# Ledger of designs, part 6: VH-VL binders against Coenzyme F420H(2) oxidase (fprA)

Target 1, 148 residues: Coenzyme F420H(2) oxidase (fprA), of Methanobrevibacter arboriphilus (b1a7s3r263to410)
Amino acid sequence: VTIVYDTMHYSTQKMAHEIAEGIMAEGYDVEMFFLHEDERSEIVKSILDSKAIAIGAPTINDEPYPSIGDLMYYLKGLRFERTGIKRKAVTFGSMGGKGGTPASLGKDLGEYGFDVVDTCEVYYVPDEEENKACFKLGQKLVEEAKKI

## First folded at step 12 (VH-VL; from k4 with light chain H92K W95Y)

Design r4
Fold by OpenDDE, look of step 14:
Structure r4 (fold): chain C 148 residues (1-148), chain A 120 residues (1-120), chain B 106 residues (1-106)
Amino acid sequence: as target 1 above (148 residues)
Amino acid sequence: QVQLVQSGSELKKPGASVKVSCKASGYDFTYYAMNWVRQAPGQGLEWMGWINTNTGNPTYAQGFTGRFVFSLDTSVSTAYLQISSLKAEDTAVYYCARSRYTHGRWFDYWGQGTLVTVSS
Amino acid sequence: DIQLTQSPSFLSASVGDRVTITCRASQGISTYLAWYQQKPGKAPKLLIYGASTLQSGVPSRFSGSGSGTEFTLTISSLQPEDFATYYCQQLKSYYTFGGGTKVEIK
């Protein structure tokens, strides 16, 4: 399972880690990438080797954080629908106002050939219940991936 | 409040078996993994391994395979450590401690410890 | 396996002293290090995680620093309740503890 995220104030990062916890709680390995630090080619390689992915970014100016854009553009060109498998995906992100990034990313991933199974969005810093929701999101991703 | 309460002290003969319990309360038992740590008298802390509270899958550290068995009863939020074919060198305090599943996660809550004494 | 070496093993100090304990890792562990305090007959208590983050409820006189292979726990002004044994733990690959540092009253 591959998790890719960016963050502005560490909220989306917290979500990413919680999703990872859920995935690992189910006994599966996770590769986590931070867009601010990691190379896109390595991220894409990991995604290609994964049956499931989680992609997250905060919302800024009512749009997904810009850094996620180049990755999504990369994924678009790879034509995952031609790979022979329909990978599972979840999307997540934090917001300071109107959100929508998880839904936006989900829509795009769906068009790229992924099966988007669920999303998670939080306002500012995730609370305990929201963290648990992210944890469960990770578990759900694994459960769906098992069907492949 | 988060609590890990372990079973009481044990006195055993060599070759016998012991089962230590660790009952969790104050949090979602499956939200955290459970670790076991051994401390021989006057010695340091030794990580024995951990058990996945969701899958029940145990992982044993080197040196703690064979005679050591981690198990769960999730219905009562309890983790167990069983030691078979006890030896004198098994004399130690055994701790349970919770952690998260990802790397980089620490042990934030500990049981009070269970002294297991193996003596002829 | 990753080994941790603590130094010193024993340290004698007085109340009010600045105390420094070092933990060295056999290989790079980034900031995947925790510090624990253990008093006789008690379970260890988490003090620092992520090499430098103070656990909630822990006095501010405790601090942690370092990354890679060299780490330090500092008690800025030793208090009577601080006489104990301290352990570092690497959190990168499995979980191994240092040998411990016993802080004794001088």
Scores: ipSAE 0.864, ipTM 0.937, lowest interface PAE 0.5, mean pLDDT 96
Fold by ESMFold2, look of step 14:
Parts: C-alpha cells; structure tokens; sequence
Structure r4 (fold): chain C 148 residues (1-148), chain A 120 residues (1-120), chain B 106 residues (1-106)
C-alpha cells in the first residue's frame, strides 16, 4: 500500500501515520511519501506497484494544496480506467475552514479508475477518536484491497 | 493509566521451561505491538523481537529464533514469552515494552521486568 | 544488523556539569534513534525519540541531536537524580541498543 500526502501544519502527516499504523496492524507493508521531500517518479512507481493507495492533502483557503494537483494530473494521464481492475483508494486531509479536499480528490480518483472506498477529514488536528478513525481507515483499505 | 505488569521472578533448573506474562491495561491492546527485551545481570539491553498484537505474528531477532516463543491472549490483553530448554546463560531480567507498528517508533511504556534465574 | 557504539562506556561528573554521550551507528538510520535512562533495579525510561524530540515529562536539561550515523545526548546541567545508565536505540531495523553509558555523580 502507498500513502502520499502533503501537509502545512503536520495534521495531515499525523493522519497519514495513523492510516499506516492500521495497514501495518493488518500485517501489510506501507510506503509513505511526503510530496515536499520525495521525487514524483518514485511515488508513481510505488502507486503502479500497489493494489491500494491513500492520498491526503490539507485545504488552504478552501483549495487543495497545489503540489497534489501535479500528482493528480499525472495519475489522470496514466489512464487506470483502461484496466478491468480498479485499484482501491482512500483520501484524507485536514481543514482550517470549509474543507472538502478529500471529497474532491476522491471524485477525481474515481474518474481516473480507482475504487474510492472512503474518505476522512478532520478540523485542524485529529483528536483521539479521529486518530482511531484513521487507523480503522487503514484497516478498511487493506480489507478492500484483498478483494482484488 | 497505561500499565504493563509482568509476572513474578522465576527460579529454574537447566532444561526446564518458563513462561513470562505481560498484562497490558489502560489502552487498546491491538493498537500497539509488544516487544521483548533481555538484560543479563550487570549487562546492557538486548532486543529479542516483537509480536503483532492484531495478527499474532511474531518477529524474532537473530539468535532468538529457536527456544523463544512469543504468544498472546488478547481476551485478557496479555503477551507471553516462553523459553524452553533453559540454560544458565538465559539468566536475565526480561522486559516487555510496547511500540506502534510502523518503523522508527520508540518504546514508550515498559513492564517492570521479570527475573529468570537458571541454576543447578 | 545495525550496530550502535556508545561512548564513553563510563563517566564520572559533578553536579552542574554539562555531560555529552555519543552514539554511532554502523550505517545510516536517519533520525530513527531513541535515548533511554535506566536506574538500578528499574525498567528503562524513554527520554528522547526521533533523535531530538523530548518525551513528555522529561526535564528540559536533556537534549538530543544528530542524524544519519552520529548522535548525541546532552545533559546541560547534571543533577543528582541523573545518576543512571543511558542507552541509545536505533529503530530503523531490528531495534538494536547501544552498549550503554554509566553516569556517576561525583
């Protein structure tokens, strides 16, 4: 499973780590990528080799963080919808205002050929219940990926 | 709030077996992995391995793949270390310690330790 | 596996001294390093994780630094309660401990 995220205030990073914990608790490997520090070619290779992905970004002024847009454009160009098998996906993010980034990313991934299983969005910093929800989201992603 | 309470000290003869328990409380048992650490008298810490408390799958450090068995009883939030065919060099304090599942995660809570003494 | 070498193995210092302990990894471990304090007859206690992040409830006189293969634990002003053995631990693969550094207060 491949987790790709961007973050401004570490909240989305915390969510990504909790999702990874849930995946690892099910006994599966995770590759984590932070868009500011990791090369796009490595991220895309990991996604192509994965049955499942998790994509997260914070909302800035009610818009997705710009670096995610470049990745989403690239994923659109790979035309995953041309295969007979949809890879599983989840989206997640933190918000400081109106929000909506996970839903928007999920809609786009669905159009690109992914089966978007669920989304998770938190206000600023995840609390204990929201951390548990992210953990369970990771477990659910593995459950769904096993069906492929 | 978080506690790891280990079973009491053991005095054993060479060739016997021992089972050390580590009972967890104050947190969701399967959200954390359980590690085992050995410390011989007057010596340093030695990581023995860990067990995935959600799947029950153990991972053993090199040198601990034979006579050492990790197991669980999740119904009572308890991890076990069993040592068979005890040798004098197994005399040590054995600790349990929890960590998260992902790499780079530290051991934030430890049991009080269980002294196992193996003597003729 | 990844070996950790601590130095010194033993040191003696006075209250108020600045104490430094080093930990060297046999290969790069990024910042996947923790420091523990162990007093006689007690379990180890986490001091620092991620090479430099102080655990909650640990006095601010403790600090950690380093990345890659070289790491340092510093006690800025040694106190009587700091008599203990200190261990580094790498957390990249198979969680190896350093050999320990015993700190005695003069």
Amino acid sequence: as target 1 above (148 residues)
Amino acid sequence: QVQLVQSGSELKKPGASVKVSCKASGYDFTYYAMNWVRQAPGQGLEWMGWINTNTGNPTYAQGFTGRFVFSLDTSVSTAYLQISSLKAEDTAVYYCARSRYTHGRWFDYWGQGTLVTVSS
Amino acid sequence: DIQLTQSPSFLSASVGDRVTITCRASQGISTYLAWYQQKPGKAPKLLIYGASTLQSGVPSRFSGSGSGTEFTLTISSLQPEDFATYYCQQLKSYYTFGGGTKVEIK
Scores: ipSAE 0.558, ipTM 0.825, lowest interface PAE 1.6, mean pLDDT 86
Fold by ESMFold2, look of step 13:
Structure r4 (fold): chain C 148 residues (1-148), chain A 120 residues (1-120), chain B 106 residues (1-106)
Amino acid sequence: as target 1 above (148 residues)
Amino acid sequence: QVQLVQSGSELKKPGASVKVSCKASGYDFTYYAMNWVRQAPGQGLEWMGWINTNTGNPTYAQGFTGRFVFSLDTSVSTAYLQISSLKAEDTAVYYCARSRYTHGRWFDYWGQGTLVTVSS
Amino acid sequence: DIQLTQSPSFLSASVGDRVTITCRASQGISTYLAWYQQKPGKAPKLLIYGASTLQSGVPSRFSGSGSGTEFTLTISSLQPEDFATYYCQQLKSYYTFGGGTKVEIK
């Protein structure tokens, strides 16, 4: 499983880590990528090698950060719907206002050939219950991927 | 309030078996892996391995793949270390310690330790 | 597996002294290193994680630094309660510990 995220105040990073914990709790390895530090070619390679992905970004002024948009544009061009596998996906993120980035990313991934299982969005910083929800989201992603 | 409470000290003869318990409280048991650490008298700390508390799958460090068995009873939030065919060199304090599942995660809470003494 | 070499094995220092303990890994471990304090008859206590992050409730005189293969624990002004043995632990693979550093006051 591949997790890719962008973050502002570490909130999306915290969510990504909790999702990874849920995946690992199910006994599966995870590769994590932070868009500002990691090479796009390595991220795409990991996604191509995975049956399940998690993509996260914060929402600010109702728009995602530019780096996540660049990745999404690249994924659109790869035409995942033309592979023999309908990969599972979740989206996640934090908001400081209206939100909506996880839903928008999920819609786009669906158009690119992914089966988007669920989304998770929190206000600013995840609390204890929201951390548990992120953990369970990771577990759910693995359970859905096993059905392939 | 996170707490790991281990079973009491054990005095055993060579060839016997022992089962050390580690009861967790104050947190969701399956959110953390459970590690086992050995410390022989006057010696340093030695990681023995861990058990995935969600799946029950153990991982053993090199040198601990034979006589040592990790197990769980999740209904009572308890991890177990069983040592069979005890030898004198098994005399040590055995600790349980929790960690998250992902790599790079530290052991933030430890049990008080269980002294196992093996003597003829 | 990844070996950790901890130095010194033993040191004696006065209250108020600055103490430095080093931990060297046989291969790169990024910042996947923790430091623990253990007093006689007690379980280890986490001091530092991620090589440099201070655990909650640990006095600020403790600090950690390093990445890759070389790491340092520093006690800026040694106190009587700091008499203990200190261990580093790598957390990249098979979570080995250093050999320990016993610190005696006075």
Scores: ipSAE 0.588, ipTM 0.836, lowest interface PAE 1.6, mean pLDDT 87
Fold by OpenDDE, look of step 13:
Parts: sequence; C-alpha cells; structure tokens
Structure r4 (fold): chain C 148 residues (1-148), chain A 120 residues (1-120), chain B 106 residues (1-106)
Amino acid sequence: as target 1 above (148 residues)
Amino acid sequence: QVQLVQSGSELKKPGASVKVSCKASGYDFTYYAMNWVRQAPGQGLEWMGWINTNTGNPTYAQGFTGRFVFSLDTSVSTAYLQISSLKAEDTAVYYCARSRYTHGRWFDYWGQGTLVTVSS
Amino acid sequence: DIQLTQSPSFLSASVGDRVTITCRASQGISTYLAWYQQKPGKAPKLLIYGASTLQSGVPSRFSGSGSGTEFTLTISSLQPEDFATYYCQQLKSYYTFGGGTKVEIK
C-alpha cells in the first residue's frame, strides 16, 4: 500500500500516519511519501507496485494544495485503467474552510482508473475520534484491497 | 487512563513453563501492538518482540524464538508471554509495553513488570 | 540489526549539573530514537521520542537532539529525582535498546 501526502501545518500528515497505522494493523506493509521531500518517480513506482493507495493533501484557497497537482497529472498520464487491475484508493486531507480536497482528488482518481472506496476530511487538527476514523480508513482500504 | 497490569511474580524450576499476562485498559486494545521486553538482574533492556493485537501475528526478535510464545485474549484485552523449558538464564523481569504499528513509534506505556525466577 | 552504543555507561554527577548522554547507532536511523528513564524496581518511563520531542509530563530540563547516527540526551540541571538509568531505543527497524547509562550521585 502506498500513502502519498503533503501538509501545511502537519494535520494532513497526522492523518496519513493514522491511515498507515490502520493498514499496518491489518498486517500489510506501507510505503509513505511526503510530496514536499520525495521524488515523483519513486512515488509513481510505488503506486504501480501497489494494489491500494491513499492520497492526502490539505486545502488552500478552497483548492487542493498545489503540490498534489504534478502527482495527479503524472497519474493521469499513466492511464491506470490499462494496467489490468483496478487499484483501491482513499483520499484524505485537512482544511480550514470550505474544504473539498478529498472529494476532488477522489473524483480525479476515479477518472484515472482507481476504485475510490472512501474519503476522510478534518477541520484543522484532527481530534482523537478523527484520528480513529483515519485508522479505520486504513483498515477499510486493506479490506477492499484484499478483494483484488 | 491507560494502564497495563501484569501478573505477579513467578518462581519456577528449570524445565517448567510460565505464562505472564498483561492486561490493557483505558484504550482500544487493537490500536496498539504489544511488545515484550526482558531485563535480567542488573542488566539492560532487551526487546523480545511484539504481537499484532489486531491480527494476533507475533514477531520475535533474534534470540527469542522457539521457547517464547506471544498470544492474546482480545476479549479481555490481555496479552500473554509463555516461556517453556525454562532455564536459569530466563530469570528476569519481563515487561509488556504498547507501541503503534508503524516504525518510528515509541513505547509510551509499560506494565509494571513481572519477575520470573528460575531456580532449582 | 541496528545496534546502539551509549556513552558513558556510568556517570557521576551532582545536583545542578548539566548532564549529557550519547547514543550512537550502527547505521542511520534518521530521528527514530527514543529515550527512557528507569529507576530501580520500576518500569522504564518514556522521556523523549522522535529524537527531540519531549513526552507530555516530562520536565523541560530534559531535552534530546541529534539525527542519523549520533544522539544526545541532556539534563540541563540535574535534580535529585533524576538519578536513574537512561536508555536509548532505535525505532527504525524493529526495536533495540542501548546498553544504558547509570547516572549516580557524585
């Protein structure tokens, strides 16, 4: 399973880690990438080798964080619908206003050939229950991936 | 509040078996893996391995395979350490400690420890 | 496996002293390091995680620093209750502990 995220104030990062915890709790391995630091080629390689992915980004100016743009563009060009498998996906992110990033990313991933199984969005810093929800999101992703 | 409560001290003869319990409370048992740590008298801490509290899958550190068995009773949020064919060198305090599943995670809560003494 | 070497193994100090304990990893572990305090007859207590993050409830006189292969735990002003054994732990590949540093009264 591949998790890719960016973050502004570490909220989306916290979410990513909780998702990873859920995945690991199910006994599956996780590769986590931080868009701010990691190379897109490595991220894409990991995604290609994964049956499931989690993509996360905060919302800024009522739009997904800009750094997610180049990754999404890359994924779009790879035409995952032609790979022979329908990878499972979840999206997540934090927001301080209107939000909508997880839904937006999910829509795009769906168009790129992924099966988006769920999303998670939090307002500012996730609380304990929201962290638990992210954990469960990771578990759900694994459960769906097992069907592939 | 989070608590890990272990079973009491044990005195065993060589060749016998012992089963130490670690009961967790105050949190979702499956949210955290359970680790076991050994500390021989006057010695340092030794990580023995951990058990996935969700799947029940154990992972043993090098040197702790064979005679050491991790198990669970999730219905009572309890982890167990069983040591068979006890040896004198097994004399130690055994700790349970919770951690998360991903790397980079620490042991934030510990049991009070269980002294196992193996003596003829 | 990743080995951790603590230095010194024993340290004699007085109340009020600045104390520094070092932990060296056999390979790079980024900031995946924790510090624990253990008093006789008690379980270890988490002090620092992520190499430099102070655990909640731990006095601010404790601090951690370092990354890669070299790490330090610092007690800015040693208090009577700080005489104990301290352990580092790597969190990168499974878990291993350093050999411990016993801080004793001079």
Scores: ipSAE 0.864, ipTM 0.935, lowest interface PAE 0.5, mean pLDDT 96
Fold by ESMFold2, look of step 16:
Structure r4 (fold): chain C 148 residues (1-148), chain A 120 residues (1-120), chain B 106 residues (1-106)
Amino acid sequence: as target 1 above (148 residues)
Amino acid sequence: QVQLVQSGSELKKPGASVKVSCKASGYDFTYYAMNWVRQAPGQGLEWMGWINTNTGNPTYAQGFTGRFVFSLDTSVSTAYLQISSLKAEDTAVYYCARSRYTHGRWFDYWGQGTLVTVSS
Amino acid sequence: DIQLTQSPSFLSASVGDRVTITCRASQGISTYLAWYQQKPGKAPKLLIYGASTLQSGVPSRFSGSGSGTEFTLTISSLQPEDFATYYCQQLKSYYTFGGGTKVEIK
């Protein structure tokens, strides 16, 4: 499973790590990418090798963080719907206002050929229960991916 | 409050077996992996391996792939270390310690240790 | 497995001294390293995780640094209660420990 995220204050990073814990609790490996540090081509290669992905970004004025937008544009061009594999996806993020980034990313991924299983959005920083929800989201992603 | 409480010390003869328990409380047992660490008298720490408390799948370190068995009873939030065909060299303190599942994660809570003494 | 070499294996220092313990990994482990303190008859206690992050409740005189293959634990002003054995642990794969460094107050 491939997790890609960007963050402005570590909130989305915390969510990504907790999702990874849920995936690994189910006995599956995870590759994590932070868009600030990692190369887009390596991220795409990991996604192509995965049956499931998790994509997250914070919301800035109800818009996705720009670095995630570059990745999403690249994924759009790859036409995943033509591969015959309907990869599973979840989206996640933190917000400081209206939110909506996970839903927007999910809509885009659906158009790109992914089966978006769920989304998760938290206000600012995840609390204890929201961390548990992220863990369970990782488990759910694996459960859905097993159906492929 | 997170606690790992291990079973009491054991005195065994060579060739016997022993089962050390580690009972967890104060957290969701399956959110953390359980590790086992050995320390022979006067020696350093040796990581023996870990068990995935959600799936029950163990991973054993080099040198611990034979006579050492990790198991669970999730209904009572307890991990077990079983050592068969005990040898004098198995005399040690055995610790359980929890960690998250991803690599790069540390052992934040440890059991108090269980001394197993193997003597003829 | 990834081997960790601690140096020195034994260290004697006075109260107030700056003490440095090093840990070398046989291959790169990024920042996946923790430091533990162990007193006789007690379980190890986590001091530093992620190579440099101080665990809650640990005195600020303890600090960690390094990445890749070289790591350092520093005690800026040694106190009598710091008499213990210190272990590094790599957390990348098969979570091996270093051989330990016994610190005694002279």
Scores: ipSAE 0.476, ipTM 0.801, lowest interface PAE 2.3, mean pLDDT 87

Design r4
Fold by OpenDDE, look of step 16:
Structure r4 (fold): chain C 148 residues (1-148), chain A 120 residues (1-120), chain B 106 residues (1-106)
Amino acid sequence: as target 1 above (148 residues)
Amino acid sequence: QVQLVQSGSELKKPGASVKVSCKASGYDFTYYAMNWVRQAPGQGLEWMGWINTNTGNPTYAQGFTGRFVFSLDTSVSTAYLQISSLKAEDTAVYYCARSRYTHGRWFDYWGQGTLVTVSS
Amino acid sequence: DIQLTQSPSFLSASVGDRVTITCRASQGISTYLAWYQQKPGKAPKLLIYGASTLQSGVPSRFSGSGSGTEFTLTISSLQPEDFATYYCQQLKSYYTFGGGTKVEIK
């Protein structure tokens, strides 16, 4: 399972880690990538080798954080819908206002050939309940991935 | 309130077996892995391994394979450490401690420890 | 396996002293390090994680610093209740502990 995220105030990062916790609790390995630090080529390679992915970014100016756009644009070009493998996906992100990034990313991933199984969005810093929700999101992703 | 409560002290003969329990409360048992740590008298802390509280899959540190078995009873949120073929060198305090599953996570809550004494 | 070496093993100090304990890793562990305090007959208590983040409820006189292979725990002004053994723990590849540092009354 590949988790890719960017973060502005570490909230989305916290979400990513909780998702990872859920995935690992199910006995699956996780490759986590932070867009600010990791190379796109490595991220894409990991995604190609994964049956399931989690992509997250915060919302800024009512749009997904710009860095995630670069990755999404690249993924679009890979034409996953032509591979014959429908990978499972979840999207997540934090917001300081109206949000919408998880839904936006999910829509795009769906168009790219992914099966988006769920999303998670939090306002500012996730609380304990929201962290648990992210944990469960990770578990759900694995459960769906097992069907492939 | 998060609590890890371990079973009481044990006195065993060499060659015997012991099973130490660690009962968790105050949190969702499956959200955290359970670690075991050994501390011989007057010595430092040794990580023995951990068990996935959700899947039941154990991971043992080097030096703690074979005679050491981690197990669970999830119905009562309890983790167990069984040591077989006990040796004098197994005399130590054994701790359970919870952690998360991913790397970079720490042991935030510990059991009170269980003294296992192996003596002829 | 990643090994941690603490120094010193023993430290004598007085109340009010500034105390520094060092933990060295055999390889780079970024900031994946935690510090624990253990008193006789008690379980270890988490003090610091992520090399420098103070655990909730821990007095501010405790601080951690470092990255890579060298880390330090500092007690700015030693209090009577601080006489104990301190352990570092690497969190990068499974878990290993340092040998401990016993802080004793001078």
Scores: ipSAE 0.860, ipTM 0.934, lowest interface PAE 0.5, mean pLDDT 96

## First folded at step 14 (VH-VL; from r4 with heavy chain H103F)

Design v1
Fold by OpenDDE, look of step 16:
Structure v1 (fold): chain C 148 residues (1-148), chain A 120 residues (1-120), chain B 106 residues (1-106)
Amino acid sequence: as target 1 above (148 residues)
Amino acid sequence: QVQLVQSGSELKKPGASVKVSCKASGYDFTYYAMNWVRQAPGQGLEWMGWINTNTGNPTYAQGFTGRFVFSLDTSVSTAYLQISSLKAEDTAVYYCARSRYTFGRWFDYWGQGTLVTVSS
Amino acid sequence: DIQLTQSPSFLSASVGDRVTITCRASQGISTYLAWYQQKPGKAPKLLIYGASTLQSGVPSRFSGSGSGTEFTLTISSLQPEDFATYYCQQLKSYYTFGGGTKVEIK
């Protein structure tokens, strides 16, 4: 499972880690990538080798964080829908006002050939319950991935 | 509040077996892995391994394979450490400690420890 | 396996002293390091994680620093309750502990 995220105030990062916790709790391995630090080629390679992915970014100015656009553009060009493999996906992100990034990312991933199974969005810093929701999101992703 | 409560002290003969329990409370048991740490008298801390509290899959550190078995009873949020064919060198305090499943995360809560004494 | 070496193994100090304990890793572990305090007959207590983040409830006189292979735990002004053994722990690949540093009263 590949997790890719960017973060503005570490909230989305926290979400990513909780998702990873859920995934690992199910006995699956996780490769986590932070867009600010990791190369796109490595991220794409990991995604290509994964049956499931989690992509997250915060919302800024009512739009997905710009850096995630770079990755999404890359994924679009890879034409996953032509591979014959429908990978499972979840999206996540934090917001400081109106959100929508997870939904937006999910829509795009769907168009790219992914099966978006669920999303998670939190307002500012995730609380304990929201962290648990992210954990469960990871578990759900694995459950769906097992069907492939 | 989070608590890890371990079973009481044990006195065993060489060759015997012991089973130490660690009962968790105050949190969702399966959200955290359970680690075991050994500390021989006057010595430092040794990580023995951990068990996935969700799947029940154990991971043993080097040196703690064979005679050491991690197990669970999730119905009572309890982790167990069983040591078979006990040796004098197994005399130590054994701790359970919770951590998250991903590495990079620390042991935030510990049991009070269980002294296992192996003596003829 | 990643090994941690603490120094010194023993440290004598007085109340009010500045105390520094070092932990060296056999390979780079970024900031994946935690510090624990253990008093006789008690379980270890988490002090610092992520090399420099103070655990909630821990006095501010404790601080951690370092990255890569060298880390330090500092007690700015030693208090009577601080006489104990301190352990570092690497969190990068599985878990291993340093040998410990016993802080004794001078």
Scores: ipSAE 0.872, ipTM 0.939, lowest interface PAE 0.5, mean pLDDT 96
Fold by ESMFold2, look of step 16:
Structure v1 (fold): chain C 148 residues (1-148), chain A 120 residues (1-120), chain B 106 residues (1-106)
Amino acid sequence: as target 1 above (148 residues)
Amino acid sequence: QVQLVQSGSELKKPGASVKVSCKASGYDFTYYAMNWVRQAPGQGLEWMGWINTNTGNPTYAQGFTGRFVFSLDTSVSTAYLQISSLKAEDTAVYYCARSRYTFGRWFDYWGQGTLVTVSS
Amino acid sequence: DIQLTQSPSFLSASVGDRVTITCRASQGISTYLAWYQQKPGKAPKLLIYGASTLQSGVPSRFSGSGSGTEFTLTISSLQPEDFATYYCQQLKSYYTFGGGTKVEIK
């Protein structure tokens, strides 16, 4: 499973870590990518080799952070619907206002050929219950990926 | 309030078996892995391995792949260490300790330890 | 297998002294290093994780530093209650402990 995220104040990173914990609790390996540090070609290679992905970004002024937009545009061009595998996906993120980035990313991934099984969005920093929700999101992603 | 409570001390003869329990409370049992650590009298700490409390799959450190078995009963939030064909060199205090699965691998809570003594 | 070498194995110091314990890894472990304190007859207690982050409830006189292969635990002003054995642990792969450092108060 491949997790890709970007973050402003570590909130989205905390969510990504909890999703990874849930995936590992199900006994599966995780490749983690931080968009600011990792190269796009390596991220895309990992996604192509994965049956399940998690994509996360914060919402800034009701818009996704620009770096995730570049990745999403690239994924659109790869025509994942033609790979013969309908990969599972979840989206996640933090918000400081209206939010909606996870839902928007999920809609786009669905159009790109992914089966988006769930989403998770938190206000600013995840609390204890929201951390548990992210853990369960990781577990659900694995459960759905097993159906492939 | 996180607690790990282990079973009491054991005195055994060589060749016997022992089963040490570690009951967890105060947290969601499957959110953390369970580790086992051995400490022979007057010696340092030795990591024996861990068990995934969600799947029940154990991982054993080198040297602990034969006579040592980790298991669980998730219905009572309990992990077990079983040692078969006991030898005198198995005399030690055995600890359980919890960790996260990948982000938080440090052992933040420990059981009180269980002394297993093996003597003729 | 990643080996940890603690130095010194034994340390005698006076109340108020600054004490430094080192831990060397046989290969790079980034900051995947924890420090534990163990008093006689008791379970180990976590002091520091991530090489430098102080666990809650641990006195501020304890600090950790280092990354890669070299790590230190420092007690800025040794107190009588700090008599104990200290262990480092690497958490990168197969969670090996160091051999321990026994600290005695003169």
Scores: ipSAE 0.584, ipTM 0.842, lowest interface PAE 1.7, mean pLDDT 87

